VHH binders against q2luc0. Designs and how they scored, part 10

Target 1, 332 residues: q2luc0
Amino acid sequence: MPIEFEQTFRNFLMEHQEKYNRTYHFLILMDSIITAAQRIELYYRTGALKGNLGMAGSINVQGESVMKMDDIANEIVLHYLAASNRVIQVVSEESDDIVDMNKDGGRYFVYFDPLDGSSNVAHGLPVGFLFGIAKRNLDGNMKGPEDFHLREGNDYIAAGMFVIPTGMFTLALRDAGCWRFHADETATYVKPMRMTLPDDPKKWELSFNSANTTVFSEKVQSWIQVNISKYKFRYIGALAGDFHRLLTNGGLFMYPAIVKHPDPKENRPQGKLRLLYEANVVAFMCREAGGDAIDETGTRIMEIKPAGHHQRTTLYVGSKPIIDELASLFKS
Short names: E, the ipSAE of ESMFold2; O, the ipSAE of OpenDDE; V2, 0.75 times the mean of E and O plus 0.25 times the DockQ between their complexes.

## First folded at step 2 (VHH; framework vhh_ozoralizumab_d1)

Design C04F (at its last look DockQ between E and O 0.01; V2 from the best seeds 0.00; counts 0 for: pae E 21.4 > 2, placed apart)
Fold by ESMFold2, look of step 2:
Structure C04F (fold): chain B 332 residues (1-332), chain A 121 residues (1-121)
Amino acid sequence: as target 1 above (332 residues)
Amino acid sequence: EVQLVESGGGLVQPGGSLRLSCAASGFTFSSYEMYWVRQAPGKGLEWVSEISWSGGSTKYPDSVKGRFTISRDNAKNTLYLQMNSLRPEDTAVYYCARDETYTFEYGMDVRGQGTLVTVSS
C-alpha cells in the first residue's frame, strides 16, 4: 500500500501567508501559541490524567492541583507569547491586569483563556485553550483605538482553540475560513479540514445547561419549551468541548442571562462568559464557519464595544437560522 | 454544614478604607474559587471580585479595580477584601461566596448574612 502523508499546519499556514501576500510575523506568533498548547497538554497528561481518574498527583481534599493547572497554563502562554517578540499586550482570563510585552515592537494583541473549564481536569474531561488575535495598525500613526487593547471582535484577525487533551486544534482566519487540525503520533498538527456548519437540521444540536432553564428569561424559557425536542441535546458543560462539537454538527450553544434565580443575589443579567477571550473567540470562529452569534439583546457579539477587559456577556452562537430566530425574539 | 461568615463592615467616610473578612468552614476551602459580591439597597447582586483557589489569579469589574484587593489565607480558611478609596456608591451589604460548579459556568453560593458597609459623611 502506498505511503500517504498529511499536510502539516505549518505548511498550510505558510501557503495561506503566501496566497494572501502577508508577512511571516503571524506564522511566528502561531508557532509560539502551538508550543504553549503542546506544553499545557503535557502538564495535563503527566499531572492530571496520571492521577486518580484525572486528578493530578495526590491532591486529596485540597484541589490545589486543579488550580495549579490554571496558573501553570497561564504562565506557559505568557512565556511563549513574550518570547515571540510579536505581542504588544495580552488579556488573560487568569491575569487581573493587562500584561505588557513588546509595546514598541510588537504587532499583535492576544486575548486568551489558557485553561477553559479547568474544573473538568479532576474528571479527566476536556478543557480548552482559547485565543483571539487583533493586529496593531502599522500604517503610520500609533494613536487612537487601533493601538488600544479593548478591540471589538470585528477587529480580530484570527481566533482559535485547542481541546486538551484530545489533540484537536481549530483556527479561524478572517475571511479565509475556519480550519480544524489533529495532532498525529509525533504531536504535529496535520490534515487541515475546512469547517462549515451543516445546513441539515437533522444534524443540529442544542447545548446549554438545562438545569438553569427556570432561571432564564421568560422569552428564553418559552423558546426552549418550543424547541427542546426539535434537535438533539448535547451538553458536556465545558465551552471548549461543547463549541468544538457545535462546529461539526451545527445548531446552538447558549449561555443566557440568569434573571429569575430564586435568590436574586445569584442573577447574572449581563451573562457569565467573558467577551474578549471567550465569546468573541467562538463568535469569530463560528462566523468563519458560516454561523453567527448574538447576545440577549440581539446585538452581534463581535460588534460589542468593550468597556473592560474582563467584561461579561450573554451568548447565543450557532447556525444562522436559529440565531436569526432568536434575534427576532429578543427584539420583539 | 457549609458556613461563610462575613465581618469587618461599618460606617466609613468617603475616601476611607475597610478590610472585610470571610471565615469559611464545613468544606475544603482551598479547593474553591471564591467571590465577593454586594447588594446595594433596592438593587440586585453585583459581583465585585473573584480569586482562584490558590490565590494566584484575581479579577475585578472596572467599577472597583485599583481600589479593591481580594486575597485568601488557605491555612486559616479565610477570604479577605481590602477596600480603599471608598465612595458612597460602594454602600452595600457585602457577601462572600464560593463557586458551585466544575465548569465555566458558575452560581455563587451565598450563605452568610453579609456585612454592611456604609460610606457616608
Scores: ipSAE 0.000, ipTM 0.125, lowest interface PAE 21.4, mean pLDDT 83
Fold by OpenDDE, look of step 2:
Structure C04F (fold): chain B 332 residues (1-332), chain A 121 residues (1-121)
Amino acid sequence: as target 1 above (332 residues)
Amino acid sequence: EVQLVESGGGLVQPGGSLRLSCAASGFTFSSYEMYWVRQAPGKGLEWVSEISWSGGSTKYPDSVKGRFTISRDNAKNTLYLQMNSLRPEDTAVYYCARDETYTFEYGMDVRGQGTLVTVSS
């Protein structure tokens, strides 16, 4: 068989930057992110071999405290982002506060979830590294008195995710599409594939925690009753994994508000997912793939003005026809 | 309308000094990294200085490092370039530039009309 040579991510990105006459700063940032992902994956694989992933609080043979995988992943990402000298501030799922980096010389804000699907670690199942990137004053207009990290999804210039340890890397670039890469035998990401949600409803899938159906709003429950038989149902239980499938097959991933729980304390009327480093990330990617995303009010995720760095939101993301239908329902 | 207006250029002898100014309008100056670039006769655009939005970080190519100093006054929407120990090879039209995504090699989003600096004995 003839040797097939695949285009690398690096080549892809360089060509992209050249095509759009862009600087090398984004390349440096992306190199840091990719390196972080590779280190996380290496650690995941190594830990899996040892069978001790997720055993936080234990003491190793050297008398050292064992860190949780999510903490380790967070430290890795923070390290490489800081080393890039391109990041002003970071919002991390694992950090209570905003992390200041190169505030004086940085160019980008980075939002990330270093380990989506952390419950999978103990079972050796795939996890996700999600990230969003915004740039300082992209449109030349300040939204408010100061230009800070609280950016709308529309202000993102890029968003992406790694599915670890499967070697799948998906990246969306503003107005330039959503692209998927895979790691080859050298751990190099290669073979850019443009992702577009399919238009064929026969391929569409629904993804949500069906166990929670009875605690959703009446509108959502009614919608589910009507549509559950129309589409195939797939649910991994992790945003990154479920969204990964969605990008291929189309349909809908949803994480509705919990409003009818028998225990009122268990209600989550604002949703569970975080806006900046989860919902905006997948919404951005979905949009670049031809889809859309809204919250349970029918508002587009990417138009939500963040009130806080850990703001929660409901999420409906997927094929435009379904999202439009839901938007209409929610606004009725 | 976004506008950059350079001033301060002129004729100077080798070893002399000049201070360039750039007045910015039509955008939030304090939110942007700013640059000085120059174009010598028959040559392409050359990057000569960069300053962060806050002014806390500056960068220079080796060709001007130690001789040129970029600064900014965000309250006045003004960018400055102090040029010391000028050399004949520094002769060029100097432009103030705003960079969002563009490289100096491929073009810039916003730049002024430029100010001519001539270094000659």
Scores: ipSAE 0.021, ipTM 0.380, lowest interface PAE 5.3, mean pLDDT 88
ESMFold2 (binder alone), look of step 2: mean pLDDT 80; pTM 0.811

Design C04W (at its last look DockQ between E and O 0.05; V2 from the best seeds 0.00; counts 0 for: pae O 9.7 > 2, placed apart)
Fold by ESMFold2, look of step 2:
Structure C04W (fold): chain B 332 residues (1-332), chain A 121 residues (1-121)
Amino acid sequence: as target 1 above (332 residues)
Amino acid sequence: EVQLVESGGGLVQPGGSLRLSCAASGFTFSSYEMYWVRQAPGKGLEWVSEISWSGGSTKYPDSVKGRFTISRDNAKNTLYLQMNSLRPEDTAVYYCARDETYTWEYGMDVRGQGTLVTVSS
């Protein structure tokens, strides 16, 4: 009985690089990111399944010390990115300040959310590790050290996500497609599958927090009322999980502005999701799969010029016909 | 037009030294990581050295580490390679390269005619 072997992520990546011009810098970086993801998955599985049920996203790290899972995940990612010696600076959802690494010898800026949807840990539901990658500015658009990490999504060279603990990994490469892998029985990521959003509207779905409908703008509420019956509705309540499914089925994921909250102090007209390590990541991945993404002004997410490393945005991401319709609506 | 012009090659005895230069024009030199690569007769391109955009970090393969030193002068748009303790196996055409902007990986953009280094007695 012949043994069939699946292509590994490492071999996939090497085949997609120009073999006579590659330098291995990106491969080394990706090896560190994958190692971080594998370690986070271990802590997730052992913390959720082997420890006390009342942990609520906490795990015993140093004997009687308790540390939140998102802090553990952040420490893991920072460690492996630093060990790669390839990273200039990182922006992490879990760190208020930018983190300097190899400022003189690094090659990449990395933007990451190490445990998106971390409230799901207590329930054993999927969470995400999201990342975006930019190279240092090679076209001479340098404004000084404080501006180096503030890259538009169009400057990213790659973006990806791990859906934890499912063993699913999706990576988009600039102008080279969006690709999904799964962990095999040895925990090796294998079997690259190119992701393209379906053209068939019968497969499309809508994903958003429907409980917030009455606090969205009138334009968004009206759009929902007209369109909600045209598509299947699916919502797991974690960006990585909902977007993972969207890449398979097409349609729309959205996180609209909150503008009609009964308490005006709770309005969030600029949105809740973070531009650099959430919105840009899924927008980049979606574009490489044939989709698109805009904010509530109709501006394409990847064209937004960041003014701060924790800047928020509204997000509408998915199949181009829906995104184009919404862009026209928002600009009218 | 992006241009890279290599110079400083020549014939040298084993154990000798040479200093190569690369004059850059048509792009913002100080924003780019730069490389030296070489091509021995009948062989493919081999990476020889790299230097960060600021000049603060350098890297070398084991075959040249300790013997070769890459440097840059961003004010003069010039990249250098100091080659010491030269060996016959260092004989090659040497090219400078800049990193490519449009790839998802670091790529080496070789554009010049190169400069020949011959190490023999």
Scores: ipSAE 0.013, ipTM 0.462, lowest interface PAE 7.6, mean pLDDT 85
Fold by OpenDDE, look of step 2:
Order: structure tokens, then sequence, then C-alpha cells
Structure C04W (fold): chain B 332 residues (1-332), chain A 121 residues (1-121)
């Protein structure tokens, strides 16, 4: 059999730079992000092999506190982003406050969840590293915080995710599509594949926590009753994993508001997912793949103006016909 | 040392045209996105135009879109701004700037001394 060669991510990105006139600064940033992902994966694999994942708070044989995997992942990402010298500020799921980096010379804002699906760590199941990227605003005369970390999804120039340790890397670039790569035997990301949600409803899947059906709004419950038999149901229980599958098969992932819980304290009318480093990330990727995303008011996720760096949102993301239907329902 | 030198400004009547130039030195010009910004008397800096490193992509605010054209010659390390259909409100000092160091909010950008454009009847 003839030797088959695959295009590497590096080569792909360089070609993209030339084609879409990106600067080398973005390449440097992406290199840092990829390096961080690889390091996280290394820790994941090492921990998994040793059976010591999730043992946060324990003291090792040297008398040192064992860090949680979330913290380790966060520190890794922060380190490489800082080292890139291209990032102004960072919003991290694991950091209460905005992290200032190269404020004077940086170009980018980065939003990330270093370990989506953290509950999976203890069980050795896949986790996700989600990230979104925005640039400093130079158009117009806007001054103030709105020019920094509080960006709407439409301001993102890129968004992506790593599924760890499966070796799947998906990256969406503004007006340039959603692309999936996989790690080969050398741990090199290769074989760019453009991702587009399929138009065939027969392939579409529904993904949500069905256990919460009774605590959703009446509108959402009614919709589920009508549609639950129309599509295959798949639910991993982690945004990265479920969205990963969605990009292939189409359909709908949803994380609705909890509004009818018997214990009022358990209600989440604003949703659970975070806007900047979770919802915007998958919404951006989905849009580049031909889909759409809205909240439970019918507002497009990417058009939401953030009020805070840890703002929560409901999420409906997937195939456009389903999203349009839901949007109409929510606005009725 | 990074240096930007603007030229081409002057007095022009409304509806007239000017072409600005910016000579760059002290850095790899072709590796950077470049910008034109302007400052009118008593006003802050305003973004006027952006061009990618290769020149293949350009951006404009609505205020100048359709009238101004940014271009570059990487072989000559020169940035250009063709300004057509000039209006009195275009009167300002025009600066060329390098993007990654451009922090106009805080005045920490890399730009030249500027060239004055006056549009008056």
Amino acid sequence: as target 1 above (332 residues)
Amino acid sequence: EVQLVESGGGLVQPGGSLRLSCAASGFTFSSYEMYWVRQAPGKGLEWVSEISWSGGSTKYPDSVKGRFTISRDNAKNTLYLQMNSLRPEDTAVYYCARDETYTWEYGMDVRGQGTLVTVSS
C-alpha cells in the first residue's frame, strides 16, 4: 500500500495565515494553547495510570499537597498564555478574578475552561479544554471595560476545544469554518476536516439531562414531549463531549433553566453554563459549522452582551431548523 | 529603534483628495498589521483604517468607508492612505500605528509624529 501522508495542524495553520492574512501573533498564541493542552493530557494520563486522579487534598510521600486536576490544568494554561506575551487578560473558569497578563503589549483576550467535565476525572473518563479568543477593539472610539474581557461571542476571532485524552482537537476560525484534527501516533495533530452539521434529520440527536425534564419550564417540557421520539437520544453529561458528538451528527444540545424544582433553592433560572468560556465557545464553533445557538429567551448566544466574566446562561445549540423552532417558541 | 514617519498631509477643499504615506523602520514591517488613526482638535484618537500583514485584508469604520483606502508596500516598508471625497470633519492629524503596541486608550501606542490634514473651503 502506498504511503499516505496527512497534513499537520501546523501546516494547516500556516496556510490559513497566508490565505486569510493572519499575523504571526495568532500562530504564537495557538502554539501556546496547543502546548498547554498537551501538558494537561500528560498529567491526565500520568494520573490515570497511577490511579491518583481526583485525590485532591491528599499529601504525597514528600509531604506536599496534591493539587486538583482542575487547578493543575488551570496553572498550565495560564503559564503558557503568559509565556506567549500575546494575551492582555484571561477569564478562566478556575479563577475568581480576571487574570491580567501582558496588558501593554498583548493583543488577545482568552476565555477558557481548562477542564470541562471535571467529574469525569475520578472515573478516568474524557474531559474537555475549551477556549475562546478575542482581539483588542481598535475600531471606533470605545473606551473602558467593554474593550477588554466583557466581549460578546460575535467578537471572538476563534474558539476551540480539546477532548482529552482522545486526541481530538476542534478549532473554529471566524468566517473560516470549523475544523477537526486528531492526534496521530506521534501526538501530532493532523488531518484537518471541515465540520458541518448534517442537514439530514435522520442523523440528528438530542442531548440533555433527561432527569431534569420535570423541572424545566412548561414550554421546554412541551417541546421535549413532542420531539423526544423524533431523534436519537445521546447524553454524556459534559458539554465538550456532547458538543463533540453534535458537530458530527447534528441535532440539539440543551441546558435549560431549572425553574420548577421542588426545592426553590435548587432552581437555576439563569442556567448553569458560563457564557464567556463555555456557551460562547460552542456557539461560535457551531455557527462556523452551519448551526446556531440561543438562550431560553430566544436570544442568540453570540449576541449576548456580558455583564460579568462569570455570567451564566441557558444554552440551546445545534442544527438551525431546531434552533429556529425553539427561538420561535421562546419568543411566543 | 521602531520608527514611523507620516507624510502627505496638507490643505484641501471639500471633495478633494489626498494620499498619505508612512515610512516604517526598525522592525519587520511585513509581519505586522498596520493602522491609520486620526486626532481632531479637542477630540480623542479615532481609528481610521486597518490592513493585514499581506495587504489582502482591509477594514474601515463607517465614517470613512467607501472614501478611504489603506494599502501597503512591504518591499518599501511603506503604508498608504488614499483619502477621497474629503469632508471638513476629516480634519485631523493622521498617524500610522503598529497594531500590537497600539493602546490608544492609554496612549501607549507606536506611531509617528503625524501629518496634518485640513479640509476647508
Scores: ipSAE 0.011, ipTM 0.300, lowest interface PAE 9.7, mean pLDDT 88
ESMFold2 (binder alone), look of step 2: mean pLDDT 81; pTM 0.817

## First folded at step 4 (VHH)

Design G01 (framework vhh_8h63_2)
Fold by ESMFold2-Fast, scan of step 4:
Structure G01 (fold): chain B 332 residues (1-332), chain A 120 residues (1-120)
Amino acid sequence: as target 1 above (332 residues)
Amino acid sequence: ELQLVESGGGLVQAGGSLTVSCAASGFTFSDYAMGWSRQAPGKERELVAGIYSGGSTYYADTVKGRFTISRDNAKNTLYLQMNSLKPEDTAMYYCAAEYLGSWDEYYDYWGQGTQVTVSG
């Protein structure tokens, strides 16, 4: 019988690398990231079956101990990144401080959100695992942990995401495109598909939390009023899921500034999404797919210099014609 | 086409000095971070010294204060000046080039190496 061999993720990476002088460090790091994602997916899928998923998505782990799914996901990612022996430091949404790993021999900084949309776990709705990767500088001007990890998105070499529980994997490589993979029955990622945002406006989607419309700026409210009927509206409240759809159909995902909240303490003029492990990650993937991403000042997301590892930003990411229009609007 | 050719290794007495050189070709040398790694028999390869395209330098604690890395962008050449050599410095010394903006490990190139033997 004829046998068709699917191109595996490993084969895909090796075919995109020059065959001479390979070091395999990036492949080893990616193996650890994929393993972490698959373990998170397993916990998500089997939590209810094993009876260890508590009310509101909490998991009862031995005795009276209850861990949230996002805490479990964070521990899984940290474990496998450490096991790769390739990571210098980690910035995680679930860790208040920077996590040191292999400072002397590590090659990469990894930024991640281990379980975006964790409130959706109890409802069976999609959640995401987002990550970005930057290389260590070889210069000796190392001032401390805060300096080394504070990289612009333009310094990232790769960024990706997993949609959970489906296990859909997307990876963007600097100047090498944005690619989607699916796990086969052996849990091997196969069938690389190059992602490019469609130029057809009839396919375009608009994605944002419409409950916040009245607390956005006048410019953003006016743009929404004019444009909302031109798009299919989709919003599930998990960045990885909403952005995955955008990569397939084109359009716009946005998280505007909150500037008109009745309670002034609830205003977020700097936005809510995190620059290093959310906004830069989707901006990087979107750029490699032929799109762009800006904040509400019209500045490109990947050009924003971070002042802290949990820095927030507003986000507008998607099809270049829409982003160019919004950049002009925000600079006016 | 990217090539790194090391030279200048040899036999030297403990306490002595030696300079190893690396001639680079096939790429825009000034855009790359350059480094020296060494490997002694039965040991892992160790990054000894690095120099960024902007001139900043790194040294492993084992060689700090004794070794000096430098580059000549006009001649596409990397140097490692080794002073106060110890028997523990005996190793094959490899030149390396890395383009820090690339995910592709192709740009982590190692030359054929030059042997440094320190007697004592």
Scores: ipSAE 0.048, ipTM 0.440, lowest interface PAE 5.2, mean pLDDT 83

Design G02 (framework vhh_8h63_2)
Fold by ESMFold2-Fast, scan of step 4:
Structure G02 (fold): chain B 332 residues (1-332), chain A 120 residues (1-120)
Amino acid sequence: as target 1 above (332 residues)
Amino acid sequence: ELQLVESGGGLVQAGGSLTVSCAASGFTFSDYAMGWSRQAPGKERELVAGIYSGGSTYYADTVKGRFTISRDNAKNTLYLQMNSLKPEDTAMYYCAAEYIGSWDEYFDYWGQGTQVTVSG
């Protein structure tokens, strides 16, 4: 019997880089990101046995302080990004301020959410590790420290996500498509599968928190009322999980503005998702898969100029015909 | 057609200085990161210096403190000022250009090279 060899992630990247005289900087960065993801998965699965899933500031039975899982995940990512010696600065969901790394010799900005959907951890349900990568651009937005990290999604060169604890990995590369990988028995990512949103309305899914329907804008409420029955409805409350379904089946994931809450203080006219490390990540991946993403003004997510590293946005991401329809609705 | 033409190589004594230049044409020079690599016979090519469109620079540890990379966007020209040259710096020196929007981390285009020989 012939032996079948699986294409590894490393071989996949090398094959897509047909040029000679490589410096391997992106490969080194990706190796660090994959290592971080696999370490987060390990802590997710073994956390109860090691006491690592306690709340930040909690004390275990030995009188030692324990870290919350999202704090552990953040420290893992920061450690491996720093170890790559390729990162200039990091924006993390779990870090209030920008994290400086190798400002002089680094080539990349990394934006990440180390543990999206962390409320699912207590229930053994999927969570996500999301990341976006921009390359150094010293002509325009890297001339001062204040501008280093404030990049629009169109400046990203790559974005990806891991579903935890299954370890499913998806990576989009600028103008090179969106690709899914699975870990083999040696924990090596193999079997690249190109992801393209299906142009088949029978497969399309609609994903959002339906409990918020009555507090959305009138335009959004009306669209939902007319269209919801045309879709399969799925929502698991972790962006990576919901978005992986979207990549496979097509349709729409949305996080609308909250504008009609009975308590005005609970209104979120700018949405809840973070632009740099959540919305831009899925927008970038979706574009490489043949889809699109907009905010509730009809502006493309990846064209929004960030005003701060934790800026929020509304999000509508998915199949292009749906997004085009919604953009027209929001501009009307 | 994108073209890179190196010049300024030659024979120089150990401890001496030399400047090599690269003339670029056929593209918007300011949109590209530029670099210098070198290759000695029987050795792998190494990146010795890089400069981004905004002026930030990279240097390999082997040349840091001795070499200075610079660019003139108005003249579409890249320079490498080499000081305190050593026999180990003897190599063919190649100019390279990389479109900064690419996810690919190596240079898109290379020149034909200019020989630098350090004796002495």
Scores: ipSAE 0.033, ipTM 0.405, lowest interface PAE 5.3, mean pLDDT 83

Design G03 (framework vhh_8h63_2)
Fold by ESMFold2-Fast, scan of step 4:
Structure G03 (fold): chain B 332 residues (1-332), chain A 120 residues (1-120)
Amino acid sequence: as target 1 above (332 residues)
Amino acid sequence: ELQLVESGGGLVQAGGSLTVSCAASGFTFSDYAMGWSRQAPGKERELVAGIYSGGSTYYADTVKGRFTISRDNAKNTLYLQMNSLKPEDTAMYYCAAEYVGSWDEYEDYWGQGTQVTVSG
């Protein structure tokens, strides 16, 4: 009887391991991350029926307080990461301070955004769960200061994202590439596909919020005016969704500085995206797919030393020839 | 064969400065986190400074603001610049390398050490 066996994520990870006993801890961590993603997806799909898509502190028709979806997603991720007993400390978009977990026995630092593009939830549009992973220090003793968890993207061992509720999962492993998986009818991630940015300018896409064009720097405005007609323009407004398109078609995703807003309070010269759990995640994945990522000074994203847990950055990520051109422009 | 060879230790007066170096061979240096640990007689070994492959640094509270760790990936060399030295900094200083770049690897290596003596 002819049966087609799809390679599962677990099977993929085991086949790509160099040392089984080392990979076991990473497998336990990934199982917890995948379980968290599946639970977030369940709450997203059923949330309207349960009243879970409201604002934190909002009152439903029955006078009951409704929990915001991004708060629910954060609690789910924290729960499963803690249950893995493999995490030392966590930096979360939804947590003001570092969350301590298994400091003595943990092996990993995890940086995550549990629900990127949360404004899309009310409209039935995709949202993202993004994460990055770094390993412990040299002596296994994590009694060190807070700045020891503040790693550059070059120190990450893995980064990934889920496109919720689509069942798409993409994971980059250091020096092992960037891989896309799809959830089957049992919600098991299967069918690994190697992701490499196309080196074909005819396929390239450009992705950014075009409504902000007039408030970008002169250099960025001039580059857009000269180059926009060379690209297919696409923008979904959720980083995970826009970045998944970029991995397939190549091109550029950008989130420039806002420096010319009529209201000075709306300027964001440091950018809007968070370094540890958004920009470093896509930069790491893009590098493993053959691309690159820089900020608006021409500095490589993964080389930026974070000064705090929620540090922001400008972002330009995509095909290496485009990024090299922009780096030269920004350094001039 | 991975080897770490420390040098630059010696006798220095309190308040002085000293740089110790670690020459690495037998591995791709840029893929490894590097660090300096020290051990005084009758004391446990402590990690005083670390630098990851991406350049992120760590310093123990005992040395923060006085010591600076740096690496030269082209020369496969790790450095520890020690300023405002105190008698309490007297110890054998060990170079360490840890492969943290792989998602499934965890192995660390240590050199034979270089003695730093601070007189008061």
Scores: ipSAE 0.095, ipTM 0.464, lowest interface PAE 4.3, mean pLDDT 83

Design G04 (framework vhh_8h63_2)
Fold by ESMFold2-Fast, scan of step 4:
Structure G04 (fold): chain B 332 residues (1-332), chain A 120 residues (1-120)
Amino acid sequence: as target 1 above (332 residues)
Amino acid sequence: ELQLVESGGGLVQAGGSLTVSCAASGFTFSDYAMGWSRQAPGKERELVAGIYSGGSTYYADTVKGRFTISRDNAKNTLYLQMNSLKPEDTAMYYCAAEYLGEWDEYFDYWGQGTQVTVSG
């Protein structure tokens, strides 16, 4: 009888190591990230029993304050990243300031959104844990913290996402592709599958919040009017879910600027999504899958130099032919 | 196959000087960032000094002003000049190589190490 052993994530990384006598620093970091994701998924699945269904400031029957699920997820990620002893600094969606870890001996900067779509937790809908990783430079010309943590997406070495609670993990490695893994019965990530955006336009989808169409720029509204009937329309309102579907089907996911809202306070001229831990993450993954990503000026997302760790951006990400067309439109 | 071989370690008195060397083979040395890491008994390995292919250098605060890293690309050799040595500098010193291109950027290579002991 043949024995079928599935290639594990650990074995996948080690296979890339064997020819070159490499170290395990990256594997140690990834082990911590995977452990954090598995713990977040456990809390998500048991959240109803523990009273943590996205309710911050609630009081349980014992009079204890209940933590919001995204706060719990943030603490889990910070704990395991610190325990790896490989991280210099962290940028988190849930932390106002940069979190220092091992500044002297750490090797990595980690950017993460611990629970994208946290409002969906109470409804049992999928949420995402997104992360990006940059490596410390050995350059003695370090001028300050911003020279190292405020990195362009092109400086990332890896980016990935977990679709919670599905047991699905996708990881892109610089110039080594985008890969999907599935958790088995033991919660071990197995069966690496290379992700490549389909070239067949019949599979392509268009994904955005159509309720905002009239408050987008004239260029974006005109493009939508011409193209809306050419593609399947799908939008669930969670970046991890919408982008995960995009990796399988191709097409376009977009989050345009809101510039025509009747209430000026509702305008989002710089977009809604965060550059370091949302837009760069999906842009990096999409590039490794054969696609591209730009902002509303036609600039590649991964070439944008961040001015702050919570900087926002507009986002257009997906199949290269669509992105090339939009870049030409936005530069005109 | 990439190979790093360290030499030049030994016993030296506190306040003394020592140079350790690393001979590299099996790769295009000039394309790699090179460094020196050390590990003392019961301690984690720390990066002591690094040098990029372009000549930019890094030093850990514990050795800054006392140690000098240099490279000879024609000889595929890395050097660490250690001055004003302290007992706290006692460690196994490892040569490290890191390729800053493609998917290799997240991995490091190490040699077998050379022992430096500072009496005092």
Scores: ipSAE 0.000, ipTM 0.211, lowest interface PAE 10.7, mean pLDDT 81

